# VHH binders against Death domain-containing protein 1 (DTHD1), part 3

Target 1, 86 residues: Death domain-containing protein 1 (DTHD1), of Homo sapiens (Human) (q6zmt9r679to764)
Amino acid sequence: DNLLHWLAEELSEENAESLSSTLPLRRSTIQLIKLKNPDDLTEQIHEFLCFWKKSLPTFTDKLRLLARHLRKIGRSDLAEELKFKW

## First folded at step 5 (VHH; framework vhh_vobarilizumab_d1)

Design c7 (from d6 with A35G)
Fold by ESMFold2-Fast, scan of step 5:
Structure c7 (fold): chain B 86 residues (1-86), chain A 124 residues (1-124)
Amino acid sequence: as target 1 above (86 residues)
Amino acid sequence: EVQLVESGGGLVQPGGSLRLSCAASGFTFSSYDMGWYRQAPGKGRELVAGIYSGGDTSYADSVKGRFTISRDNAKNTLYLQMNSLRPEDTAVYYCARGPDTEWYTGSDEAFDIWGQGTLVTVSS
């Protein structure tokens, strides 16, 4: 997903740690994603977001949930930008 | 109650192959991410391969293309097929289970259950 890849490029390492803590992903799942992409923080974040999105029910309002996660980690600016790119 | 029992280790020549097995009991095996760690003498534990509860796999660069992780949920068994073995693959190999659900805090400890390990020695 192009949108999730764009978002991953905008998130800092600090944002990545906060996001991985707030997304409903198992610690082992996060570690396996890191194992696959050891020195690529952007790809790690992208896979966190893709795995999270894939775990949601089909009819979930994914945009609204993503915006809420971004606000929780202090990236309200990205939550607002998301409305233009979805 | 929860138990992981590794088997299949042994002595093999460089270029050889081994298949490790991990028999799991005491929990709903199919619901957990599983992994294989190894520890060589004088070194820390290294996660070399993992498999998500959904079946997708992940490998460390050091073993990618040579090792294959798989699971048989009906038999509650995890496997590691090791091909093209090298002397640097010599280690005790451990089967590990992921946690149920936990906030990630930056810890290196992603898996919370350890088996007793099985020794793999690659030497002539």
Scores: ipSAE 0.024, ipTM 0.555, lowest interface PAE 7.1, mean pLDDT 82

Design c8 (from d6 with A35S)
Fold by ESMFold2-Fast, scan of step 5:
Structure c8 (fold): chain B 86 residues (1-86), chain A 124 residues (1-124)
Amino acid sequence: as target 1 above (86 residues)
Amino acid sequence: EVQLVESGGGLVQPGGSLRLSCAASGFTFSSYDMSWYRQAPGKGRELVAGIYSGGDTSYADSVKGRFTISRDNAKNTLYLQMNSLRPEDTAVYYCARGPDTEWYTGSDEAFDIWGQGTLVTVSS
């Protein structure tokens, strides 16, 4: 959705690597997303976030978990912004 | 024991078609992402197509629109339909399995179980 695409646009190349290692995604899933979008880092990150979100149980507090992942990769600024955009 | 066995390779004229098969055994096939890699003479391995456990597919730009990956979970078989073949598609094609869905082994390899390969030669 719009929010996850906004996040993907705010995340840098260094953040992408950290995020892909922090999110509980299979290495094969990450590689296939990169295969589909080889030169589009923003779309790669967007699809990482979409796959992660889809993997969670319906009643999971997705905002809280996403904020936690953002803080782990050093993007506490984005985690704070999520409070007002989610 | 996990096994992947490829078949269907051969010699074909440019513009022709081939269908590769990969017979899987020793694991719950439907739970894994599967892929096809290829290695041309004198070159490294290239990931050309993949299919997620959920059924969605992904393709390298070099084969998009010409190759179709599919799976038959009832038969534990992965397929690669190759159309409009070009001389540059000449390679050994490998079937590969993604890492365990239930357990992370600590490996950074995207696909860690490989078949023996099947040779595809596109030449007139």
Scores: ipSAE 0.385, ipTM 0.761, lowest interface PAE 2.1, mean pLDDT 84

Design k1 (from d6 with W103T Y104W)
Fold by ESMFold2-Fast, scan of step 5:
Structure k1 (fold): chain B 86 residues (1-86), chain A 124 residues (1-124)
Amino acid sequence: as target 1 above (86 residues)
Amino acid sequence: EVQLVESGGGLVQPGGSLRLSCAASGFTFSSYDMAWYRQAPGKGRELVAGIYSGGDTSYADSVKGRFTISRDNAKNTLYLQMNSLRPEDTAVYYCARGPDTETWTGSDEAFDIWGQGTLVTVSS
């Protein structure tokens, strides 16, 4: 959970909207997360990532999928760094 | 067909309490995020409380600590317990359901199925 919080800090200003549209989250889930954390983009992104992770089957390669999402939003640098922190 | 039917609205004095209910039918209630919105005269709709399919809750700062959202999946019913009511809580309250999927289909609405609403008046 510390790792996802680190990611949220790196993403909060440049990529918040891109990430929320590329992660397979319901728009209602996104809206409720924003309602809970209206002034904190970092916490919003952290909760997006936590909900996404919880939605995945037990034997999913979570690292590979997360790296793909990061590359899709133009953050290949974070995808590479993630490989060493996972 | 999907239906949401609100009940429990009425007139209440400031400081009073009221419980709203929303009876859901036509879908697997337990699989959906649900919410309560309100609209005061001359104002836009405000999302005041929501509950995830998993049971966690979220509240607008304007109602946090006073309102409690809950669900009974066995009865397909959503509730809003309203305590310490204020004149500014006067509004039509709407029950709403989240979308089937993660895909947006030409609408910005996070909650896309709505009930008819129930009037809450906090006065006298």
Scores: ipSAE 0.509, ipTM 0.820, lowest interface PAE 1.5, mean pLDDT 86

Design k10 (from d6 with D100S)
Fold by ESMFold2-Fast, scan of step 5:
Structure k10 (fold): chain B 86 residues (1-86), chain A 124 residues (1-124)
Amino acid sequence: as target 1 above (86 residues)
Amino acid sequence: EVQLVESGGGLVQPGGSLRLSCAASGFTFSSYDMAWYRQAPGKGRELVAGIYSGGDTSYADSVKGRFTISRDNAKNTLYLQMNSLRPEDTAVYYCARGPSTEWYTGSDEAFDIWGQGTLVTVSS
């Protein structure tokens, strides 16, 4: 997913921890993704976001929800950029 | 090419019922979410009901408990069962394929294939 890959590259380690705790992902899912990608933060974040997106119903406004999560972790700048990247 | 053809509209008295059908062709119907929209005279288009490829449904508050959306994947057909019809339900009803994007924005522009519409008039 090009949008989620771009986003994963923009997020810091602190952002990744905040995002993984605010996204509605099971603890076991988060731990398995980290175990699979122990030295690749970008891939960890990308897989968190892909898994979250796949969990949402198709009629959900996914872009709005993603922007809300980004604002919640202090990345309002990225939330604003979403409208130009998708 | 892909197309959607609606049928089943007509004139009905308040409290009556109608069932709309939407025949789909030219694509793998079972793989797509489908929706019913309506446009009343002098008003904008509104989402009435949606059905996911997996079968879950969603309804506008104005029609909850009165309308039922369903699909028959073997027949490539979408249905809208409308009960307890009210004058306010008078509109042209459209079926639509969508969302067309994985990043649904809440906009009807995400729906990429639309039918021609079928008129429903609720009048005494």
Scores: ipSAE 0.027, ipTM 0.454, lowest interface PAE 5.6, mean pLDDT 83

Design k13 (from d6 with T105R)
Fold by ESMFold2-Fast, scan of step 5:
Structure k13 (fold): chain B 86 residues (1-86), chain A 124 residues (1-124)
Amino acid sequence: as target 1 above (86 residues)
Amino acid sequence: EVQLVESGGGLVQPGGSLRLSCAASGFTFSSYDMAWYRQAPGKGRELVAGIYSGGDTSYADSVKGRFTISRDNAKNTLYLQMNSLRPEDTAVYYCARGPDTEWYRGSDEAFDIWGQGTLVTVSS
């Protein structure tokens, strides 16, 4: 997903830590993603988002939930931009 | 009672192979991420390989291409196939299980249930 990859490129190291704590992912899953991508922060974030998206029910309003997560980590700017790219 | 019991360690010469097994009991094995860690004398613990509940795998750069992690959910068993062994692979190898919840507690380890370990010595 091009959109999730774009988003991963916009998020900083500080945002990555906040995002991994707010997304409902098992810590073992997070650790294995980091093991696979040790020096690639963008790919780590991208895989966090992909695992999160796959965990959601088919009829979920994914845009609304993603925007809410972005606001929680202090990236309301990205949440607003997202609504025009989704 | 959750238990993880490793076997298959031993003395092998450089370039040799070993297959480690981990017998799991007391939980629904197929629902958990599983991993292999190792600890060499005087070193910290290193996560070398992991397998998601869904079957995909991840490896540390130090073992990628030489080690293969796999699971048999029908037998509740985790495996580590170790090929092209090097002296620096000498360590105690531990089987580990991930948590049953998505909740993060800060100081909690990513894999929090561990076996007793099995010693692998690579020497001529």
Scores: ipSAE 0.581, ipTM 0.842, lowest interface PAE 1.1, mean pLDDT 86

Design k15 (from d6 with T105P)
Fold by ESMFold2-Fast, scan of step 5:
Structure k15 (fold): chain B 86 residues (1-86), chain A 124 residues (1-124)
Amino acid sequence: as target 1 above (86 residues)
Amino acid sequence: EVQLVESGGGLVQPGGSLRLSCAASGFTFSSYDMAWYRQAPGKGRELVAGIYSGGDTSYADSVKGRFTISRDNAKNTLYLQMNSLRPEDTAVYYCARGPDTEWYPGSDEAFDIWGQGTLVTVSS
């Protein structure tokens, strides 16, 4: 997904660490994503977001949940932009 | 009681192949991410390959193209096919299971249950 890839490019290393600790992903899943994409932060974040999205029921308000996670890690600016790109 | 039992290690010449097996019991095998770690003498434990509960795989750069991880959910067994073995692959290999649930702050290492290990020695 282009939108999730754009978002991954906007997040810093500190944001990635915070996001991986707040998204409901198994630690093993996070570790395997990092193993697959060493030293490629953008791809790590993109895979975190893709796994998270795939884990949600089809009728989930994904935009609302994603915006909430972005606010939680201190990226309210991205949460606001997300509403217009979704 | 959760158990992981490795087998298939041994002595092999450089360029040779080995297939490691890990027999799992005491949990719903198909629901868990699984991995192979290794530990060479005097070194820390290294994650070399993993397989998601959904079947996709990940490899460390050091083994990519040479090792293949796979699972047989009907047999509750994890495999590691090791080809083109090198002396630097000499290590004790451990089967490992991911955590019971989604990650929560302050909980669980990435892989928290290991077998006893199986020794792989690659030498001439």
Scores: ipSAE 0.515, ipTM 0.816, lowest interface PAE 1.5, mean pLDDT 86

Design k16 (from d6 with S107L)
Fold by ESMFold2-Fast, scan of step 5:
Structure k16 (fold): chain B 86 residues (1-86), chain A 124 residues (1-124)
Amino acid sequence: as target 1 above (86 residues)
Amino acid sequence: EVQLVESGGGLVQPGGSLRLSCAASGFTFSSYDMAWYRQAPGKGRELVAGIYSGGDTSYADSVKGRFTISRDNAKNTLYLQMNSLRPEDTAVYYCARGPDTEWYTGLDEAFDIWGQGTLVTVSS
C-alpha cells in the first residue's frame, strides 16, 4: 500500500519502537520482518503496518484504528493527515 | 504439552543437500510463526530462516538462495531444505515456535519454545 509506505517514511526510529509496542503484532512476526530487512527501517515499519492491517477483520474501521495508534505514539499530526490521504 | 522434535541431521559433504524435519505437537501448528535457528561450535544462536503462519518466508543473508523453509500444516511439520552446503553451515539446528500472544514485549524472546536440536556436520 502506497499510503502505508508514505506513513513508514514519515516515522522516526523512536516512533517505530513505540509503534511496534502498541500494534498487536507477535514478537516472532517482528523478528522475521527485521530478519528480512536488517538495514531498512522504512521497510521494517511498512511491513509492521501491512501485517497489522492484514490481521484485522474485514469489518474493522482500519483508518480509525490507525489514527488511534498514531495519536498514542505522539504523532497526532500524521493521524490528521491520514484522514485526507485515505 | 507442547513439543518440537527435530530430525534429519547428519554428516554430508560440501556441496551436498540435507532436509531437516520438525514434528510439532500439543498446539494448533497452523496458527504460529515457526523458525529454524542454528548454533555453530563456539558461536551464539543464529536465526536462519522463518515462516509466518500465513506462509511467507524470511531468510538470513548467510543462507539466502541455498535454504528453503516450508511447512505442512496437515502434518504439523516444519522443514528446512538445505542445498549447496558449506563447512560453515556445520551447527546444531533448532526448530522454534513463536509466542501465542499478538503483543510485542521487548523483554521477551521472539521464539520461546524450542526443540532439542539436530546436528548437521558438513565435512569431507
Scores: ipSAE 0.492, ipTM 0.817, lowest interface PAE 1.5, mean pLDDT 85

Design k17 (from d6 with S107Y)
Fold by ESMFold2-Fast, scan of step 5:
Structure k17 (fold): chain B 86 residues (1-86), chain A 124 residues (1-124)
Amino acid sequence: as target 1 above (86 residues)
Amino acid sequence: EVQLVESGGGLVQPGGSLRLSCAASGFTFSSYDMAWYRQAPGKGRELVAGIYSGGDTSYADSVKGRFTISRDNAKNTLYLQMNSLRPEDTAVYYCARGPDTEWYTGYDEAFDIWGQGTLVTVSS
């Protein structure tokens, strides 16, 4: 997903750690994503977001939930920008 | 009770191959991420390979291209095919289970249940 990849590129290392703790992903899933992509933070974040999205029910308001997670990690700027790219 | 039982370890010469098996019981095997860890004498524990509940795989750089992790959900069994073995692969290999699927946050450990281990010795 181009949108999730764009978002991954906008997030810093500090954001990556915070996001991995706020997204409802199993710790094992996070660990395996990091194992696969040890030197690529953008790809780690992108895969966190892809796994999160796939875990949600079909009728979930994904935009609203993603914006909430972005605000929790201090990226309200990205949350606001996201609603115009969704 | 949740249980993991490893088998298939042994002595093999450099360049050889071994296949490890892990028999799982006491939980819905197909719902969990599974992994293989190893611990060499005098070294820390290392995550070697993992397989998501969905079937995708991940490998440590040290084993990528040589080891293959796979699962048989019908048999509740995890496998590790080890090719082109090196003396530095000598270790006790452990099967491990990821956290409960209903608990997506709050676990301290990435993999929290381990078996007893199986010894792999690579020596001439």
Scores: ipSAE 0.496, ipTM 0.808, lowest interface PAE 1.5, mean pLDDT 85

Design k18 (from d6 with S107K)
Fold by ESMFold2-Fast, scan of step 5:
Structure k18 (fold): chain B 86 residues (1-86), chain A 124 residues (1-124)
Amino acid sequence: as target 1 above (86 residues)
Amino acid sequence: EVQLVESGGGLVQPGGSLRLSCAASGFTFSSYDMAWYRQAPGKGRELVAGIYSGGDTSYADSVKGRFTISRDNAKNTLYLQMNSLRPEDTAVYYCARGPDTEWYTGKDEAFDIWGQGTLVTVSS
C-alpha cells in the first residue's frame, strides 16, 4: 500500500536493520526480500512492512502494533505522524 | 525426520536446459519458504532462487529470466527449471527449507535445513 511505501521512504538503513529484528518475520522471508531488491533499501523496507501486515489477523489493531514497532526502533516521531495518515 | 532429496542434475551443453526436483518429507511443506542454493568448486554458497510459502518468487540477478522456481504442495516437491545454461552455472545445487520461527535475530543462516545436493555441469 501507499502509506507503507511512504513509511519505508522515511526509514534509514539503521532503522531498517532494527525493524527487521523487531518485526515478527521469518529469516527466510527477510532474505528472499533482500534477494529480490538487493540495491533498493526503500523497497526492502516496504516489503518487510507488507509481509508483516499480511501475517496479521484482519481484526488486529495494525496501527497500534506498527506504532509500537516504530517506537521500539527509536522512531516515535513516525509513530505519532502515522496516527494522522492511517 | 525432516528430509530434502534433490534430483535432476547432470551434464549439459551451454544453452541447454535442466529441471531439478526436491522431494520434501517430515514437515508441512506448504507452510515453509523454500530455496535453491548453489556452490561452485572453490566458491561460497549462493542463494539463486526462492519461493515464499504464499507462492511469490525471488531470484538472484545472475539467474533472473533464465531460471524458474516453482512448488507443488500436493506432491511436497520443489522445482528449479534452468534454461539457457552457461558454464558459470556449473555447481552443486541444494534445496533448502526456511525456519519455522517468525523471529529474525541476526542469524547468518536464513535457510537451516538442506538436502545432499545434485551436481549440474555445463560444458561443451
Scores: ipSAE 0.519, ipTM 0.819, lowest interface PAE 1.4, mean pLDDT 85

Design k19 (from d6 with D108L)
Fold by ESMFold2-Fast, scan of step 5:
Structure k19 (fold): chain B 86 residues (1-86), chain A 124 residues (1-124)
Amino acid sequence: as target 1 above (86 residues)
Amino acid sequence: EVQLVESGGGLVQPGGSLRLSCAASGFTFSSYDMAWYRQAPGKGRELVAGIYSGGDTSYADSVKGRFTISRDNAKNTLYLQMNSLRPEDTAVYYCARGPDTEWYTGSLEAFDIWGQGTLVTVSS
């Protein structure tokens, strides 16, 4: 089961906008992801998270950073749940 | 200065093929997402295909399976291979560059169009 896909299913459109603004993603990357998946919010968010993960240094604590982003957008519930899905 | 120069447009019959090129200069081409936009007569500009700096691609539903975007980082060149062309593909095609390490800021436009465009006319 892919953790990032589960997370994408839990995020609303408003959460997606907020999350995208805190992730170090280029506007062009976001637009190309939306172009590829225009009818699928879940897949859009999943691709945002995958591109963000790929952009991180190899020694990064990815879980800690993801939880921090979730708390910043007001989804502390998902940040806590993330620890049990890991 | 940043420059994008499109070429390869022309008149083609329905069902035909055409390949567009975009020569880039004035920036580190390999570091940028690149895209092709088009503007049909009486319509606004629309994003039809894009390629990430890493090489993965995205397409509008209207062109999926017919158009192929590619890049040659050694030559600083972007391509659009257009197959099975239709009259509704008639438009001026523009090469576009993504932003320089900018963060996502919601619904703001994502690409800058620097080129002059190249006209593609699909007509019998």
Scores: ipSAE 0.250, ipTM 0.716, lowest interface PAE 3.5, mean pLDDT 83

Design k2 (from d6 with W103Y Y104W)
Fold by ESMFold2-Fast, scan of step 5:
Structure k2 (fold): chain B 86 residues (1-86), chain A 124 residues (1-124)
Amino acid sequence: as target 1 above (86 residues)
Amino acid sequence: EVQLVESGGGLVQPGGSLRLSCAASGFTFSSYDMAWYRQAPGKGRELVAGIYSGGDTSYADSVKGRFTISRDNAKNTLYLQMNSLRPEDTAVYYCARGPDTEYWTGSDEAFDIWGQGTLVTVSS
């Protein structure tokens, strides 16, 4: 939870747009998160990550999947750092 | 067939209240995010309130504290309680349903099914 907040603070607006397109979240969910937090990019990203995490099945390798999403948006640096904070 | 039908619009004085209803059919209502949009004459469409399938809500700053969105899954109905209405709330209000897919399909459309709308006029 603290980890997802740290990650949200490291992601730029460009990363947020890419991440919202890459994470398996309904477009409606993304839009409602943005509606709730219109001027807070960090909180928008944090809620994207929280909704994504909550949607995953039991026994999912969450670290592996999150690292993969970070690599897809061009943040391999954060994917590597994530391993030390997980 | 998937359908959304709005009702409850009308003419109301500034400071008054209205309750809008949206009757949903043709899908498992409880599984979808739902929303209320509005469009004022000569203006673009604005998302004013939404409710997740799980029941949590989101509001635009323009209506926060005055409007309350709610749902009755047993009746397949979405509601918008509008209090302290202002002339600038005058618009056609639309009920909308979120998509059933989590993946981006090349479109940024957040809500893919729309009702016909119900007119709300706030004037003396």
Scores: ipSAE 0.554, ipTM 0.837, lowest interface PAE 1.2, mean pLDDT 86

Design k20 (from d6 with D108P)
Fold by ESMFold2-Fast, scan of step 5:
Formats: sequence, structure tokens, C-alpha cells
Structure k20 (fold): chain B 86 residues (1-86), chain A 124 residues (1-124)
Amino acid sequence: as target 1 above (86 residues)
Amino acid sequence: EVQLVESGGGLVQPGGSLRLSCAASGFTFSSYDMAWYRQAPGKGRELVAGIYSGGDTSYADSVKGRFTISRDNAKNTLYLQMNSLRPEDTAVYYCARGPDTEWYTGSPEAFDIWGQGTLVTVSS
């Protein structure tokens, strides 16, 4: 997903830890993603976001929810930028 | 010019079936999510069924198992097969084109292009 790839590249290691605790993902899912990508933080973040997106109902306001999660982890700057990407 | 034209509405008895069609023109149909909405008298528009450009579908709980949304990209046409119709399905049915982004809600406000509507009446 191009938007989620861009976002994964912009997020830091600290952001990855915050996302893994704030996104509604099962602990086992988070651990499996980390085991699959042990030395690739960007890919870990990307897979967290892709898994989260796939868990949402069809026709959900995903952009609004994504912006909310970004603000919750202290990345309101990225939340504001979303509208220029999509 | 971008246009959506619905057809297939009519009067049917409870338990009956109807197939609605939506003919699209003026845009690359295969690139867009498409949806069917309905509006009963005195009520707002509500999502009935949606189909993504990639083929995945979604249905309102009230119509799951009874309605089937499909598309024919070669004919630029969207369909809604309605089976086991109930009186509460009585409404004007609208075809709608999704926004350019996949990041949206099923709220009517998110959709940018609408057809004129076709009336479906389910009555004995």
C-alpha cells in the first residue's frame, strides 16, 4: 500500500513501540510480525499498519482513524500531511 | 462527461426478486469502487452494498444473504441482485461512484458521483 509504505518510512523506533501498544492488534500478531522481520523496523511498522487496515470493516473512514492513531503516538505532523498524500 | 444511470426498479411482492443495473460513462469504470445506496421516504441515504475496484464486496447487515452486488468492467455496468425482498426494502436505490482515495467511510458524503435513482416498491 503506497500510503502505508510512505508512513512506515517516516515513523521512528519509538513510534513503532507506541503503535504496537495503541493499535488494536493482538499481542501474538505483533510478536509474529517482529519475528518475521527481526532487523527491519520499516517492514515491521508497515506490516503492523497493513494488518490493522485489513482488520477494519469495509467502507470505514480509515483515513480519519489513521490520523487519530498518529496523533495518539505524538505524530500530529504526519496526521496533517495525510490529506496531501491521499 | 461523468454519468451513472440506474434501471430495473419496479413493484414486486414480498419474497420476490429484482435486478438493478447502473450504466456508467465518462470515466474508467474499472478503477473505481462502486456502491448502491437507498433512501426510504423521510429518511437519509444508507449504504446497501459496495464493491471495490479489486472485486471485494461489503453488505449492510439488513441485506446480507439476500442481495448480491457485482460488476462487469467490460460493459461499464454495476448490478444489484435483490432476492427475498421485504416491505422494508422499499426505497429509491442510487448507484454511486467512490472517491479517488481508498481511505473513506461508507457515509453518503464520501461519494462524489450519483445516479438519478430507481424506485423499488415491495408491497402485496
Scores: ipSAE 0.015, ipTM 0.226, lowest interface PAE 7.8, mean pLDDT 84

Design k21 (from d6 with E109D)
Fold by ESMFold2-Fast, scan of step 5:
Structure k21 (fold): chain B 86 residues (1-86), chain A 124 residues (1-124)
Amino acid sequence: as target 1 above (86 residues)
Amino acid sequence: EVQLVESGGGLVQPGGSLRLSCAASGFTFSSYDMAWYRQAPGKGRELVAGIYSGGDTSYADSVKGRFTISRDNAKNTLYLQMNSLRPEDTAVYYCARGPDTEWYTGSDDAFDIWGQGTLVTVSS
C-alpha cells in the first residue's frame, strides 16, 4: 500500500516506538517484523501498519482509527494530511 | 496446562541436517505466533526463526536460506528443518510461544512460554 508506505517514510524512530506501543499488535508480531527487516526502519513501520490494517474487520473505519493512532503519538499533522490522501 | 516439548537434537557433522520438533499442548496452537531461539554456551539467546499464526515466516540473517520453520496446526507441532549445519550452529534450541494479548503491554519478552530446549552439536 503506497499510502501506508508514504506514512512510514514520514515517521521518525521515536514515532515508530510510540506507534508500535499504541497499535494493537502482539509483541511477537512486532519482533518477527523487526527480525525480517533489521536495519530498515521505514519497512518495519510499513509492515506494522499493514499487519494492523489486515487485522481489522472488513467494515472498520480504518481511516478514523489510523488518524486516532497518529494523534496519540503526537502526529496530528499527519492525521490531518491523511484525510486528503486516503 | 500449557507445555512445549522439543525433540530432534543431537550430534551431527558439518554440512549435515537435523529436523527439530516442538509438541505444543494446553492452548489453541493455531492462534499463536511461534518461534525458535538458540543459545550457545556463554552467549545470550538469539531469535533465529519465527512463524506467524497466519503462516508467514521470518528468519535471522545467520540462518536464512539454510533453516526452514513450519507448523502443523492439526498436530499442534512446530518444526525447524536445519540444513547445511555449521559448527557455529551448536547451541541449545528452544521452542517459544507468543503472548496471549494482541496489545503491546510494554513487556521486553516477545515470547512468553518456552520449552526445555534440545541440544544441537555440530562437530567433526
Scores: ipSAE 0.420, ipTM 0.777, lowest interface PAE 1.9, mean pLDDT 84

Design k22 (from d6 with E109W)
Fold by ESMFold2-Fast, scan of step 5:
Structure k22 (fold): chain B 86 residues (1-86), chain A 124 residues (1-124)
Amino acid sequence: as target 1 above (86 residues)
Amino acid sequence: EVQLVESGGGLVQPGGSLRLSCAASGFTFSSYDMAWYRQAPGKGRELVAGIYSGGDTSYADSVKGRFTISRDNAKNTLYLQMNSLRPEDTAVYYCARGPDTEWYTGSDWAFDIWGQGTLVTVSS
């Protein structure tokens, strides 16, 4: 998804670590994503978001949940922008 | 009790192949991410391949294209097919299980190694 890739480009290394601890992802899943993309932070974040999205039921309000996760990691600015790009 | 038993290691010449197996018991195998680690003499443990509970796979750049990880949930068995083996692949190989928790906590503990490992030696 192009939107999730845009988000990944906007997130810093600090944001990536915070996001990996607040998204409901297994530690093993995070480690395997990092294994695949060891020096590509943007791709790591993108895969965190893709795995998170894939884990949700089809009828889930994904935008609302994503905005909440962004606010939890201190990126309320991105949560607000998300409303206009979703 | 959680048990992981590795087998299939041995001595092989450069360019050869080996298939490692890991027999799992004491937990619902299909629900866990699984991985293969290796440790060469005098070095730390290195994560080389993993397979998500859903079946997707991940590989370290050093083994991508040469190693294939797979699982048989009906038999509670994890496999590592190793092709085009190189002297630098010489190591003890360990089967590892991911955590019970759905949340990442920033801990170093991502996979637990429960077995004794199986030795792979690549030399002529």
Scores: ipSAE 0.368, ipTM 0.763, lowest interface PAE 2.2, mean pLDDT 85

Design k23 (from d6 with E109Y)
Fold by ESMFold2-Fast, scan of step 5:
Structure k23 (fold): chain B 86 residues (1-86), chain A 124 residues (1-124)
Amino acid sequence: as target 1 above (86 residues)
Amino acid sequence: EVQLVESGGGLVQPGGSLRLSCAASGFTFSSYDMAWYRQAPGKGRELVAGIYSGGDTSYADSVKGRFTISRDNAKNTLYLQMNSLRPEDTAVYYCARGPDTEWYTGSDYAFDIWGQGTLVTVSS
């Protein structure tokens, strides 16, 4: 969706490294995403978020978990905005 | 015991094609991301193609449009179809498996190299 793409546009390179470390993604998955999008940081972040979302059970509180990850990487501002866009 | 056995390498002329195979055993093949790496003489290892457990694929820009990675989960086999081969594709090709862990730890080893590799030589 557009929400995850908006979020990817707001995250910096430093945020991308932190996010890839906190999201429960296999390192092989991270490496293949980077291989696919070598010149596009926004698309790398967007695919990190999409893979993370796909990995979650249907009835998981995705908003709560995403906000937690954003706070953990120092983006509490984005976590609060997410409340109104989710 | 986890095993990956590569085959299909050989000598081919520029513009030719080869199909590499990797026979996997000792783990639930369908649950893992798989990849092909290569190492040219005197060079470091390069990740050239990968396939997610779900079937989507990724390619290095150097091989995109020429190489096709695929998997047969019923046969526990990974393939690399190489078309329009160039002299610079000359390398030992290695099959690799992604890790069990779902956590990215910043490791240099996104995939483990388990086989002896198969040599591909592209020359006239």
Scores: ipSAE 0.419, ipTM 0.786, lowest interface PAE 1.9, mean pLDDT 85

